# Ledger of designs, part 35: miniprotein binders against q9h3h3

Target 1, 235 residues: q9h3h3
Amino acid sequence: EDGFTAEHLAAEAMAADMDPWLVFDARTTPATELDAWLAKYPPSQVTRYGDPGSPNSEPVGWIAVYGQGYSPNSGDVQGLQAAWEALQTSGRPITPGTLRQLAITHHVLSGKWLMHLAPGFKLDHAWAGIARAVVEGQLQVAKVSPRAKEGGRQVICVYTDDFTDRLGVLEADSAIRAAGIKCLLTYKPDVYTYLGIYRANRWHLCPTLYESRFQLGGSARGSRVLDRANNVELT
Short names: E, the ipSAE of ESMFold2; O, the ipSAE of OpenDDE; V2, 0.75 times the mean of E and O plus 0.25 times the DockQ between their complexes.

## First folded at step 5 (miniprotein)

Design L15
Fold by ESMFold2-Fast, scan of step 5:
Structure L15 (fold): chain B 235 residues (1-235), chain A 81 residues (1-81)
Amino acid sequence: as target 1 above (235 residues)
Amino acid sequence: GSMKEVRIEIEVGTDEKEIMRLLWEAIYFLREGAKVTIEIHGDNPELLRYLAKFIARALREAGFEVEVEIRGDTVTIRVEP
């Protein structure tokens, strides 16, 4: 993405997590204020490091919407990391199944659907649809990257609580599609991020667990979802 | 200064229950009108960044504006009441 390696993109995403976020929190803010907030902070215009000509003068790492029921649960990441170090030392095989088992054991279960869009009206429209779905309760939480200094694609992340709960993952996909999103979606468990599983990882593991492609059958709309780790169709 | 300031130090490896206790303590002091500075120390960069991200997000979700500064193996989180 933008020509950077997966490691460079991951490092930049972590830096963004450390900078201030612009948040619409439906737990404390009336839903009637969402449209004005979206108009004030369109992701195609909010700049990563601030600019007098943009809505922000200070750095913004992410633009986020929290649903009414949003309650973050990261699990035992410290225990996960200790188990990961022990696994690497043991010489046991490192596979998607091994990572899944570590995630379950340490309750590190969250993950996210990712979509990459060029800056502009279509990105802002897609984000508005996702944000409304979050505030209306069809999705739990979402965030979108601000516009980078060098340009390039921006990413919308839509989180689910449990990457092993296929029904929950599929329900989130359906809600994204119902919001009018038709681009390719990829799903990444947060455990892969904590353990450094990116595109160019040393274990040659696929960093994408699920993949969703839009399919149009007559006047009906749907999607095909693939479990890439097990090579199984989930539709 | 004359304004009350509270400093909280956290080591990477601190368990989730203690992290939550320290977060509630930070929120309590912020609501009492104190400035809060949280310093996170650790030599594992992935865990350091994850813990800092978790704490900053929790404070932002509680309604506060959070400034984050990275200095090698230390992350400093500054929060105004």
Scores: ipSAE 0.000, ipTM 0.249, lowest interface PAE 13.0, mean pLDDT 81

Design L16
Fold by ESMFold2-Fast, scan of step 5:
Structure L16 (fold): chain B 235 residues (1-235), chain A 81 residues (1-81)
Amino acid sequence: as target 1 above (235 residues)
Amino acid sequence: GSMKEVRIEIEVGTDELEILKLLWEAILFLKEGAKVTIEIHGDNPEELRKLAKLIAYLLRFAGFEVEVEIRGDTVTIRVEP
């Protein structure tokens, strides 16, 4: 987090979602156009609020790639928020289990693998690999933040449909690794994002469910995936 | 039409989720072209300043022009769309 508070992270995410997105939509755009689109909009050069030297003159909240089979389903976010307020006033413990049940009840099931990289060639290369995996069907959808006005690392988010589907989450990790990504990955369910669960949250919850580390050594280029809540290795 | 003006009051010690909801509402109003004034009250000057700086930073990061005025136990943050 580089010392940022939960409030910093939540406000950044909310503001970005409101601004226009640069989208490569494989449902309507031929895959052959992807390389030109990636060259036009490298995330290290696209600025958050527009800049004379950047590819964009207007604000950009996110740069995204939608796969051919992508079908967005945010669930009942309004019902989730109402139930969350009721839960807080009930005095019931707020745990990963209660949040999981709240998410299931309201069908807010999506989640994402996160990676943070400094602006530059490595970020652009990583994003290109992820974008190709999405267009080729190994991943469903991904987005990357534009370059911030204050600088700092940028984030690539790779989404899965259902954070409770462990196999699906692990398959996404494998696809990310197959795309050549070697940095630390953490997995966060969108319910945590909607409810403001970030580092140093009031409820003392781990802000992510899983952690993936590239495994060096041997002939395999696999990763170790840890269930952070239960401190159990899954791979 | 005339620009809408919105006033939000926050006490130091307000729940984190409530602060996030108020900030989200402020940003939505700003995106609709409204002027937003956020008034923060607290009896601890360091806690008051820290919260005010955080809120001002987030609004500036979101691309808004932010003016901050400190007066005793109150910090007033004025934001233009």
Scores: ipSAE 0.000, ipTM 0.103, lowest interface PAE 20.8, mean pLDDT 79

Design L17
Fold by ESMFold2-Fast, scan of step 5:
Structure L17 (fold): chain B 235 residues (1-235), chain A 81 residues (1-81)
Amino acid sequence: as target 1 above (235 residues)
Amino acid sequence: GSMKEVRIEIEVGTDEREIAWLLLEAIRFLKEGAKVTIEIHGDNPEELRKLAKLIAYLLRFAGFEVEVEIRGDTVTIRVEP
């Protein structure tokens, strides 16, 4: 059952990546156009497969904002997958440290802060805040899922270029909080996504590295960040 | 001191297998009590920073204390045994 759920999640992710994206690219588009673009494409109204009542008549996989300095680098994903297959065949223990080493060796270093929100005003407001932070240079790149056919929560992904750079990960959290975001955030390395590490994985690994909770008047960052594996507070 | 010092130079764009060999040699020298200095050179600041970060993280993972200094197109990584 958990295997079927993981396979469905992987198939959905692949389909979303292959379908068209709605992109605001700050590398080629003036920042003054952002507010009009956000008003035209609120994520609570953009539908996954299109319909006459939504802003889109055709399928949309993701809604994304690229910062001025955005330069995509996924690393050597093919080499990572080959090494992962070899590791599984070798009988060696599979641990968070082993995955970290594979990621470093193959330069698969990107990761993302995730937030899950129900369709509605709070989602659209949160996305607008994140999008402005990206265009203003406080964040590098972000995307949000369109509204699913069945409904349910949508996800905002805010990317960093190196999950092993703890300070960079924490700086992104701080910028998300400064944008007015108060919900739970979790941080997931892209290596976990490429290797299929979800909540019900065969290796019993925690699918996220960090958790961020909003704290009123507590920290300079506006949040408490926890290292999930070691149960250590970082902020 | 009487401690030996070893210098390793790496260019951005060097094959990952070759970098792995150089890091293994650095670790061997450190275990033998030598100080190791790794100089990384590259024309692209972003790629230079990424490679330097990777090397520093691998040395820290191996249990060593690492100092990093950035000067233009060069990153110097200093490691004590």
Scores: ipSAE 0.000, ipTM 0.061, lowest interface PAE 26.3, mean pLDDT 80

Design L18
Fold by ESMFold2-Fast, scan of step 5:
Structure L18 (fold): chain B 235 residues (1-235), chain A 81 residues (1-81)
Amino acid sequence: as target 1 above (235 residues)
Amino acid sequence: GSMKEVRIEIEVGTDEKEIMRLLWEAIYFLREGAKVTIEIHGDNPEELRKLAKLIAYLLRFAGFEVEVEIRGDTVTIRVEP
């Protein structure tokens, strides 16, 4: 299960991270410029590898918005990867708890709410809502993938700084819902991404910690959040 | 010859940021029309194979034709612009 698919996803992630990003940085740019920036770079039109007919002629890996208080901290990813290799060779059990402990030890704590949307007006509208929430301080940072040459869904990632801070994760979900988002959301700690653990893996680990569904009839939060690992409702 | 050549050496265990920097450098030279050779060294065959496979996949994903040669503790990746 960790063969071709995991390597393909890792190669895609590395390529996107290596290519230039289009960034609206609220730490250095006035909030009044956001609407013009969003109009210039709608994610449904920005192409992954550049096209003279699109907003970009050169490759774009990600389109991102940084909040005014955003302070990037990826932790000790190198130490995490070395410890993961040692864990695999040690013969010790590989469990969600063991992986959580490695993440804490190496300060690799960030995570993200993910939403997948088809290219089009709905994607651009959703991204605009998320971007405004980031610039207004309700969310810390977010990014969206550009349009792939093959087509397919694009992903919006909304980050929190600590996946072990359940309240912070739930507050981000609430802010996403307040921005008008009604689609399914899933939350994944970055530790799983750095270790190459995806939906299908040999350790039978669930890389998705939480799932958020829009509550029809209107809950006080706007959604129902489920702890996927323990099958327990948090809201 | 008229074709420019670039050679890059990588050790298994090199940190992720340095690997990414070297890969970006390789792609830059390929886009400039140079032939690029990446030589990967490592004593652990599984780690060596994994790193070589990821590098080859990334280069192929970027649109380049890639030839891979394995010789003991060394993998040589040859890339045409």
Scores: ipSAE 0.000, ipTM 0.168, lowest interface PAE 15.5, mean pLDDT 80

Design L2
Fold by ESMFold2-Fast, scan of step 5:
Formats: sequence, C-alpha cells, structure tokens
Structure L2 (fold): chain B 235 residues (1-235), chain A 81 residues (1-81)
Amino acid sequence: as target 1 above (235 residues)
Amino acid sequence: GSMKEVRIEIEVGTDELEIARLLYEAIKFLLEGAKVTIEIHGDNPEKLRLLARWIAKLLREAGFEVEVEIRGDTVTIRVEP
C-alpha cells in the first residue's frame, strides 16, 4: 500500500513541476499589479488540467509568487541523489543526521512551511495574504497548488532558504501568522522531497521537522512551534 | 470499441530532427482519431524532464489533451485526439 502511495505522490509532484506555472515575479513586475493578478488567478478557480470555464485553458502545475530578493538555489540535487544511492548500498545507518549531512554537503538546504486548505474563500484569502507578504519582502517565495479534478485540499508552500537555520524558519512562521493565517502548519526540508521520503518510508524517518499551531495569548508570534523530532516546544 | 492506439518510444539523447519526425507522426495519428502514447526513456532525470516538458507543451499548443506520468527513468505522455 505505501509503495503504491509513495510512487503515486512522486509522479503527481513531478508532473506538477513539469507543467506550466502561473508566476507573479516581483523581481520584474510592479507590486501594484499583484491585486489584479490575484483576482485573475484565485487558486480555488484555477484548474490543474485546464477548463474553458476556469481562468486557465491549459494545465497549471503551480501558482507561484517570487519576492524581489528571491534567488533560487536548489543546490546540487544530482550529487545529493548519487550520494543517497551510495549511502543506501553502504550499510551505514540512515538517520535524520545523515540526511542533514548529505543536504549540507550538497547545498540542498531549502525547506517549506505547508498548509492544506479546502478550495474556496478561505484558501483564496490565505493565498492572497501570503502573496502580499512575499511581494512586501516578509517572505521570499511561495506557491499554491491548483484545484484537482478529484477535488480535495489544496496546499500552500512557503519556502525558506535553509532548513538548518532555525531562526529563519521561525521568522517565516511569524510572517505567515502576521499575514492572518491561523491553520496548522508543518515544515519539511526539500531534501526529503528530492529523495522521495514521505510519511511511509522504510527508514522510519519523519520528513516533518516542525509543526506550528495558532495560539491566542501564548507566544509573541501568535503560534506554538513544536520540534517534531525531539518533541520540544520552541515558542 | 474500434479506437486505434499508437505507441511511440523516444530515448533521451535522440537527435532533435528525429524527435520532430516522431512528433509529426504522433500528430498525424491524432488527426486520424487515434490515441497516442509517447514513452520517453532516459537515465538523466533533468534531461528526461526537459524533453518531456517540451513535447507535452508542443502537443498542448497543437490543441490536444495531454496527460503526463513519470515513473523512474520513464515519462509516459498520453495524448487524446
């Protein structure tokens, strides 16, 4: 069961990455155009494979907003994958620490806060808040999935440069909360995604490093952040 | 049903002109009402992804419905007339 699910998730993710993206790029587009762009492409209405009745007639893999200072750096993903294959055949233990070391060695450091929301007003409102935070410089880059044929929840991904930089990860959480987001957030390093490590994996690794829950009056950030691996409260 | 299905296989590293010839054959079959499946094989994931994306984009721009499935070293592009 987990083998089928993992393969299916990997195939869907790669198909989305290969299909066209709708991008608002603040490096080349004035911030004043953002509200019109958000109105034209609300994620609850943009369909995954295109529909004459939707904003898109062709497939859309992701809807993304790039900040003014955004400089993409995926690191050496090919070197990471080769090292991963070598690690698997070496007999050495596969632990969060060894994955972290491979990620650092190959500069595959990005990670993301994830939120899952049903299609509708709440999703569109949340995405608009995140997009404005990106264009205003509080966040670096974000993307949201289009509406699937089967329905179900859509995901907003808010990226940070370095998953090993705890302060940077927490600052992104604060900016998400300041944008009015109150739902559950989970943080995942991209190294796990590139290696195809999901919830069901044979190494029993948890790809989620942090969990953020909205809290009134608890923390200055408006959220409680838990280190999932160590079960330790950070805020 | 009597619907015709055609399968075309492409290896990463195939010459651009040969890929164009294969795409011409694919479009010809689609115009005749056949379903076309294009399987792209390659051991270089980045080149495999780029080639598959280019082919899918070309067929979509030609007005066909295109579904893409990625399985290891193979990308399968299914095209409806």
Scores: ipSAE 0.000, ipTM 0.151, lowest interface PAE 16.1, mean pLDDT 81

Design L3
Fold by ESMFold2-Fast, scan of step 5:
Structure L3 (fold): chain B 235 residues (1-235), chain A 81 residues (1-81)
Amino acid sequence: as target 1 above (235 residues)
Amino acid sequence: GSMKEVRIEIEVGTDEFEILYLLLEAIRFLKEGAKVTIEIHGDNPEKLRLLARWIAKLLREAGFEVEVEIRGDTVTIRVEP
């Protein structure tokens, strides 16, 4: 039972993006400073809207780590949004394939592996592992949500450059597993986020393209990856 | 159509009138379909974040999609038309 609509989820995402982010940027900061930064800003303790008793007194939208090779590229989001409005008016069906075509046409290709964890030691430990993998070059960029005022699970997002590059998506999954992460992972292209397509959407689209499940004694990667759209196992 | 991207740099301590002028220019370019990136620099983290939040809030209230990135003494605000 969520209780949230796509509109509520979009509003929360916009608020987080608008508020300041806490960033460890490996492009300009020595890797030796990471452990101190992680100790100063554990995501279970960083509050969304600030608290004198937390590491932050001011609002924090996201806590992020950028790898040495990270280069932001959002593509042509305005062109994507204009084409999406035209598509909604046209007679063409709105399908995963149609959204994929729009994303490719406008070069809006980034995507992310998502994991949801309760506030506490396990979240902080998982984030530290991901952050180290980013700084060491096994992952490109990641972010984690701060602790909400009313509680609830927090999300770690691990980004890849191109959701159409299956090998790149699988390499990121492997690196996440190598960092000690064992929970369920789901992969979502950013095109769905930019268009406001969440679980509760009028087109009944599933924004999740891949699922990764940790399996004891499974694949060499420590996980099984399923292509949700084609019902095909990739690992 | 000639301007795809516009970059604006702001230092913490810049006069409020100058900041408002730069934001009005940013909004004009966004309405013309250009992507705008605003980089804010400053030694004081509290003042840096406060200024960045204010700018992001004004742009969002004007109807634009805003991404904010904090990197040490710099905040980068990326705005899509």
Scores: ipSAE 0.000, ipTM 0.080, lowest interface PAE 24.7, mean pLDDT 80

Design L4 (at its last look DockQ between E and O 0.16; V2 from the best seeds 0.00; counts 0 for: pae E 16.5 > 1.5, placed apart)
Fold by OpenDDE base, look of step 6:
Structure L4 (fold): chain B 235 residues (1-235), chain A 81 residues (1-81)
Amino acid sequence: as target 1 above (235 residues)
Amino acid sequence: GSMKEVRIEIEVGTDEMEIVRLLFEAIYFLREGAKVTIEIHGDNPEKLRLLARWIAKLLREAGFEVEVEIRGDTVTIRVEP
């Protein structure tokens, strides 16, 4: 992947964060309205720039669902960045453990399960399952990218409050699987995004901490979760 | 004392890690009280704008005031502490 491709994708994601979001907030909207909202704004039809004939007339950055227990907390991102600068200047070795400690120290602990799906019924169905799980309190918050003009894959992000809480990360995986999702999932901490650590970085840090593969039969969780940092199966 | 001015030039197509390094250098100088100007150059207007938006957002999230000016194949980002 062209080094610029990762930057391009990051820039697109960040630009999307700045555009208006279509949000279903379960804290203020009755759960009974979710089905109508999903029907009105299917992710495969909502367009990034509000194309003619789309459900949205204005640009949409993300489609999101907030659960009853959702509380946004980004931690001390500025302090994190300052500490990261100082660390780079010191010439000390940078490891996944270093980043974990920085994240803990500055309380920048959010992370997300990611899945990539082609536009269409399968995406809309997957999103509906995730949205329902959020509204029912099995998940806290999720978002999905709108349809791009190029027809590329859309991403669903399912957030957890603490990437260092292995049980919480695994519980979210279980809830996603229970919603009927069978595709590959990757888990990425937000701290890596805040520090500009992408694929093929100079420190050889992998931004993906966990990988979940769907497994038919035997596993109570319906998935096999791999710790990428330690190369250990957790399930 | 005269406020230090720092200029950083970035070419579209530069390695992502190099761009990130330059941004952290910029943030360092900003915290020391310098004004930073970042000039982004590139032949692809779409890539240029995307990169500029990413850089601007990162700097805003870091708590700095950011002004963006687009002139042809160059984007100028002015950042104040």
Scores: ipSAE 0.023, ipTM 0.302, lowest interface PAE 6.9, mean pLDDT 85
Fold by ESMFold2-Fast, scan of step 5:
Structure L4 (fold): chain B 235 residues (1-235), chain A 81 residues (1-81)
Amino acid sequence: as target 1 above (235 residues)
Amino acid sequence: GSMKEVRIEIEVGTDEMEIVRLLFEAIYFLREGAKVTIEIHGDNPEKLRLLARWIAKLLREAGFEVEVEIRGDTVTIRVEP
């Protein structure tokens, strides 16, 4: 009976997600200002709703860094939706390969590596490394959640522009590992979000395309990356 | 720049952290200018209605226009950017 209280708290947290973002935009801000910005806004200290003792007095939804080449491109989502309806009525099998083809045809190609870290120095250090990689051009764009009032892990999202470009996805993974991140990473293409592919989908599709696990003790590239949809090891 | 549509499915009983993650994705796409449809499924009408009510209330308080439609074991929430 008290389960609804927890659901209410989750829902309330989302209302706050419409609050302003703290953004370092490398398209308009010199790279030399990044270290000062990171010191001013460490994610473990930036509070979701603002507090006198935190870096922010006002609510913050996300902390983001935009690379010099950042250009948001969602593709042709309308065309994707129409093609998806046609596919569902055609009787053809719905598979990762079919969805990949729809995404390519409609240029809905972006995706993101997701990681969860507890608030603290390790999170702030990982975020600083990722932010520098974005500003230096090894990554395109990234964001991190602020510290929630209720506590819990924070999420770093690192975007790539083309999930079908395996080399690009793997290069992003390598840059994330170089930032000192050793936790599990999962990669989700935005096309899956647009088509409603989640854990309990009726087509029995894996909700993420790639999974990255850190390899201790002398791995050649620092991680093992799996193509979960095809059950193939890429590294 | 262009009108987009995104569908998100939630089952009553889904883990709390997963619901939050799905709602973060909904807000992300609303901020990108997409129309978002959230379908909530559940066999318990009371729990289904309460979850849907809180999601709708939250999105309205955030400034979005929200329409709610109840059909049997499903609540459909349609949100304009």
Scores: ipSAE 0.000, ipTM 0.128, lowest interface PAE 18.4, mean pLDDT 77
Fold by ESMFold2, look of step 6:
Structure L4 (fold): chain B 235 residues (1-235), chain A 81 residues (1-81)
Amino acid sequence: as target 1 above (235 residues)
Amino acid sequence: GSMKEVRIEIEVGTDEMEIVRLLFEAIYFLREGAKVTIEIHGDNPEKLRLLARWIAKLLREAGFEVEVEIRGDTVTIRVEP
């Protein structure tokens, strides 16, 4: 039962990735158009499957903002997945260190800060702040899930290009906080996503690398960041 | 060793969640080294082609080589590990 739920969720995530996205691309669209776009497509109102009365008439997998400097590069995902398959059949131990080495070897280094918010003004406000930070160049790229038919929390993902670059990950955390975000953030390297490794996976791996909690005062960044693998405070 | 072959049949109109479940199963078998053949049947040519394109795109994005053959009201998608 345990692996079944994770595999089902991986398939759902894959389907969303393949559906159309609503994208504001700062590389081709003037920044002055951002506020109108945000007002037209609030994530609490954009529906996953294009429900009647929603701003979108067609299914939407993700709502995304690409910064001026965004340069997509997924790395050698096919090679990563092949090496992962070989590792599983080899009998060698599967550890966070092994996953890190696979990611480095195949240059699959991106990762993301995640926040989960209920539909409503708080979500739309948080997304607007993140989107502005991306267009203004403090962040590279972000996406937010649309409203699911059954409701529930939605997710904002803020990407970084190298999870092994701790300074870069912390700089992204700082930019998120500067955009007015005060909720809990968790960081997941994309290598876990490409291999379908979610919470409660069959290898008992923890895909969360960092946890960030907002704190007022006492820290130069305004947040307390914990390295989950080593149980070490970074800030 | 002998390579396993897996066949999956999908009718146009099948619930999207069930199609996603079947494609997850297909990817699992592909990663186990099996060849997978997906046959899609439907009376509506536009819906048939849309579903076939969606499935093929998903499998290609997962990193697999995909061959698509259209014959009448059937699309056959052949995938090698």
Scores: ipSAE 0.000, ipTM 0.157, lowest interface PAE 16.5, mean pLDDT 81
ESMFold2 (binder alone), look of step 6: mean pLDDT 87; pTM 0.858

Design L5
Fold by ESMFold2-Fast, scan of step 5:
Structure L5 (fold): chain B 235 residues (1-235), chain A 81 residues (1-81)
Amino acid sequence: as target 1 above (235 residues)
Amino acid sequence: GSMKEVRIEIEVGTDEREIVLLLFEAIRFLKEGAKVTIEIHGDNPRWLRKLAELIAELLREAGFEVEVEIRGDTVTIRVEP
């Protein structure tokens, strides 16, 4: 069967989610402890499976910071998946609009800004800035991948509560830019992840809902944000 | 498989392992007779061009027809079986 590669990707994602996470939870930990925690667990040094000389001796799936007001809500994922199966068997067109409607109906509204950075001081500095923004209340939740065995780039994910709330999505972008991040950012709603649309899809859907580009001397916010689904400039 | 067309999106800084796995997925879709479009986004033109060239070369070596189009900070690679 040719499905082997997709199964490997799913297995890797599942392993990361199921392995232990290193979490700074601002709901239960004083903000004054953040700097020591960041120094102890720089993402460029935390290894996926643990090694001598690494801060961790056991596998780490993700390094995360939860804001003081963080209240996770995945919505009705089971209902979403049932509705998705019904939509596919109905033969009706599958479009960004129909997925948006399914997400709203089942309250699966969260999404995330993604950025990919090489291991090193620049990644650690960017993560520290994001973590401080989370603890200070400008962002809700963020996580960063540990260093892979083969030493590839790492990803920082910054979550927002509602991908249909453009103001909230734009405010998160502004906070990310204020942390000194200048690379391209892409925003993906979690509904796409639950339905397997993230990387490749047969429906010609753009898996990125919003994108943000750093703009020197451009908008007052320091970036240009595009709504890819509607092909509209937001800034 | 009977898929007609597939789109794959890659962002600057995407892990090399993930890129390799996405390429294998693209080849699987192509072998099933689907057309594949790979869209690469980034703010570094040198990195975008180098990655696009590498991907295009790998797919051509695999026997597929490949067209590359550069649009500002985005590179689109269109692949036919």
Scores: ipSAE 0.000, ipTM 0.146, lowest interface PAE 20.7, mean pLDDT 78

Design L6
Fold by ESMFold2-Fast, scan of step 5:
Structure L6 (fold): chain B 235 residues (1-235), chain A 81 residues (1-81)
Amino acid sequence: as target 1 above (235 residues)
Amino acid sequence: GSMKEVRIEIEVGTDELEIARLLYEAIKFLLEGAKVTIEIHGDNPRWLRKLAELIAELLREAGFEVEVEIRGDTVTIRVEP
């Protein structure tokens, strides 16, 4: 039954993607309405399933902000999954390089910077900064998880359109830091998510490509970024 | 030794549900006869130590052989089925 429990927890996490989202869409909503929207839906107070005193009466999977230029492209996820099954049955070696090639071939290129924060003022302040950067065009799109029943940490995800574009990934990091974010950031390509690959996998693949740590008073960038895959400090 | 080896990486900022999911997968692999290595990275010594202690205790209570190695900001937990 332990295996069924793990599948149940994974299914519950995936259910957040299927439940309704609270979205500020800058493509159709004036930027002047953002501050009121942020005040109405602070992520520390929005509950996953609704409750007394919550801003929401219905379940909320994610709270998201879409930038004016945001154009979602998930690529060919079905083709990616089919190619992944074929690769597994072929007996060929499975490496970060082969996964990267599958992602490129099927145009599944998006990725995200992740930050985990406890419910409270710091989370709400960080989210407000990220949301403003998205609406102002420094970032493309972001989302934050609602408050879980168990009161654990919440996650802010800041997406980029191409994980193979190192410069673009680093520019997003700089924009996050410019928004006042000082916590640890990790960067993960969505290809690993679509294939169900996480840190516990048979091929010893690390889904985290980059790590960013805040540094005040020493770095012109405001952060140190490590390339986890190649074990190289980029800044 | 097992032909199946699984490496798990846990970093500061990883949420509780993700950690639980990784631990359940680790136990599943151990029950299938695979060796599991859990590597924990963190710049918060209290969080790193507490998480490592909880994981090691859980796995030992479950009957697995656990070796823990601490080096700077990294803890490596090696588990035999």
Scores: ipSAE 0.000, ipTM 0.100, lowest interface PAE 22.8, mean pLDDT 79

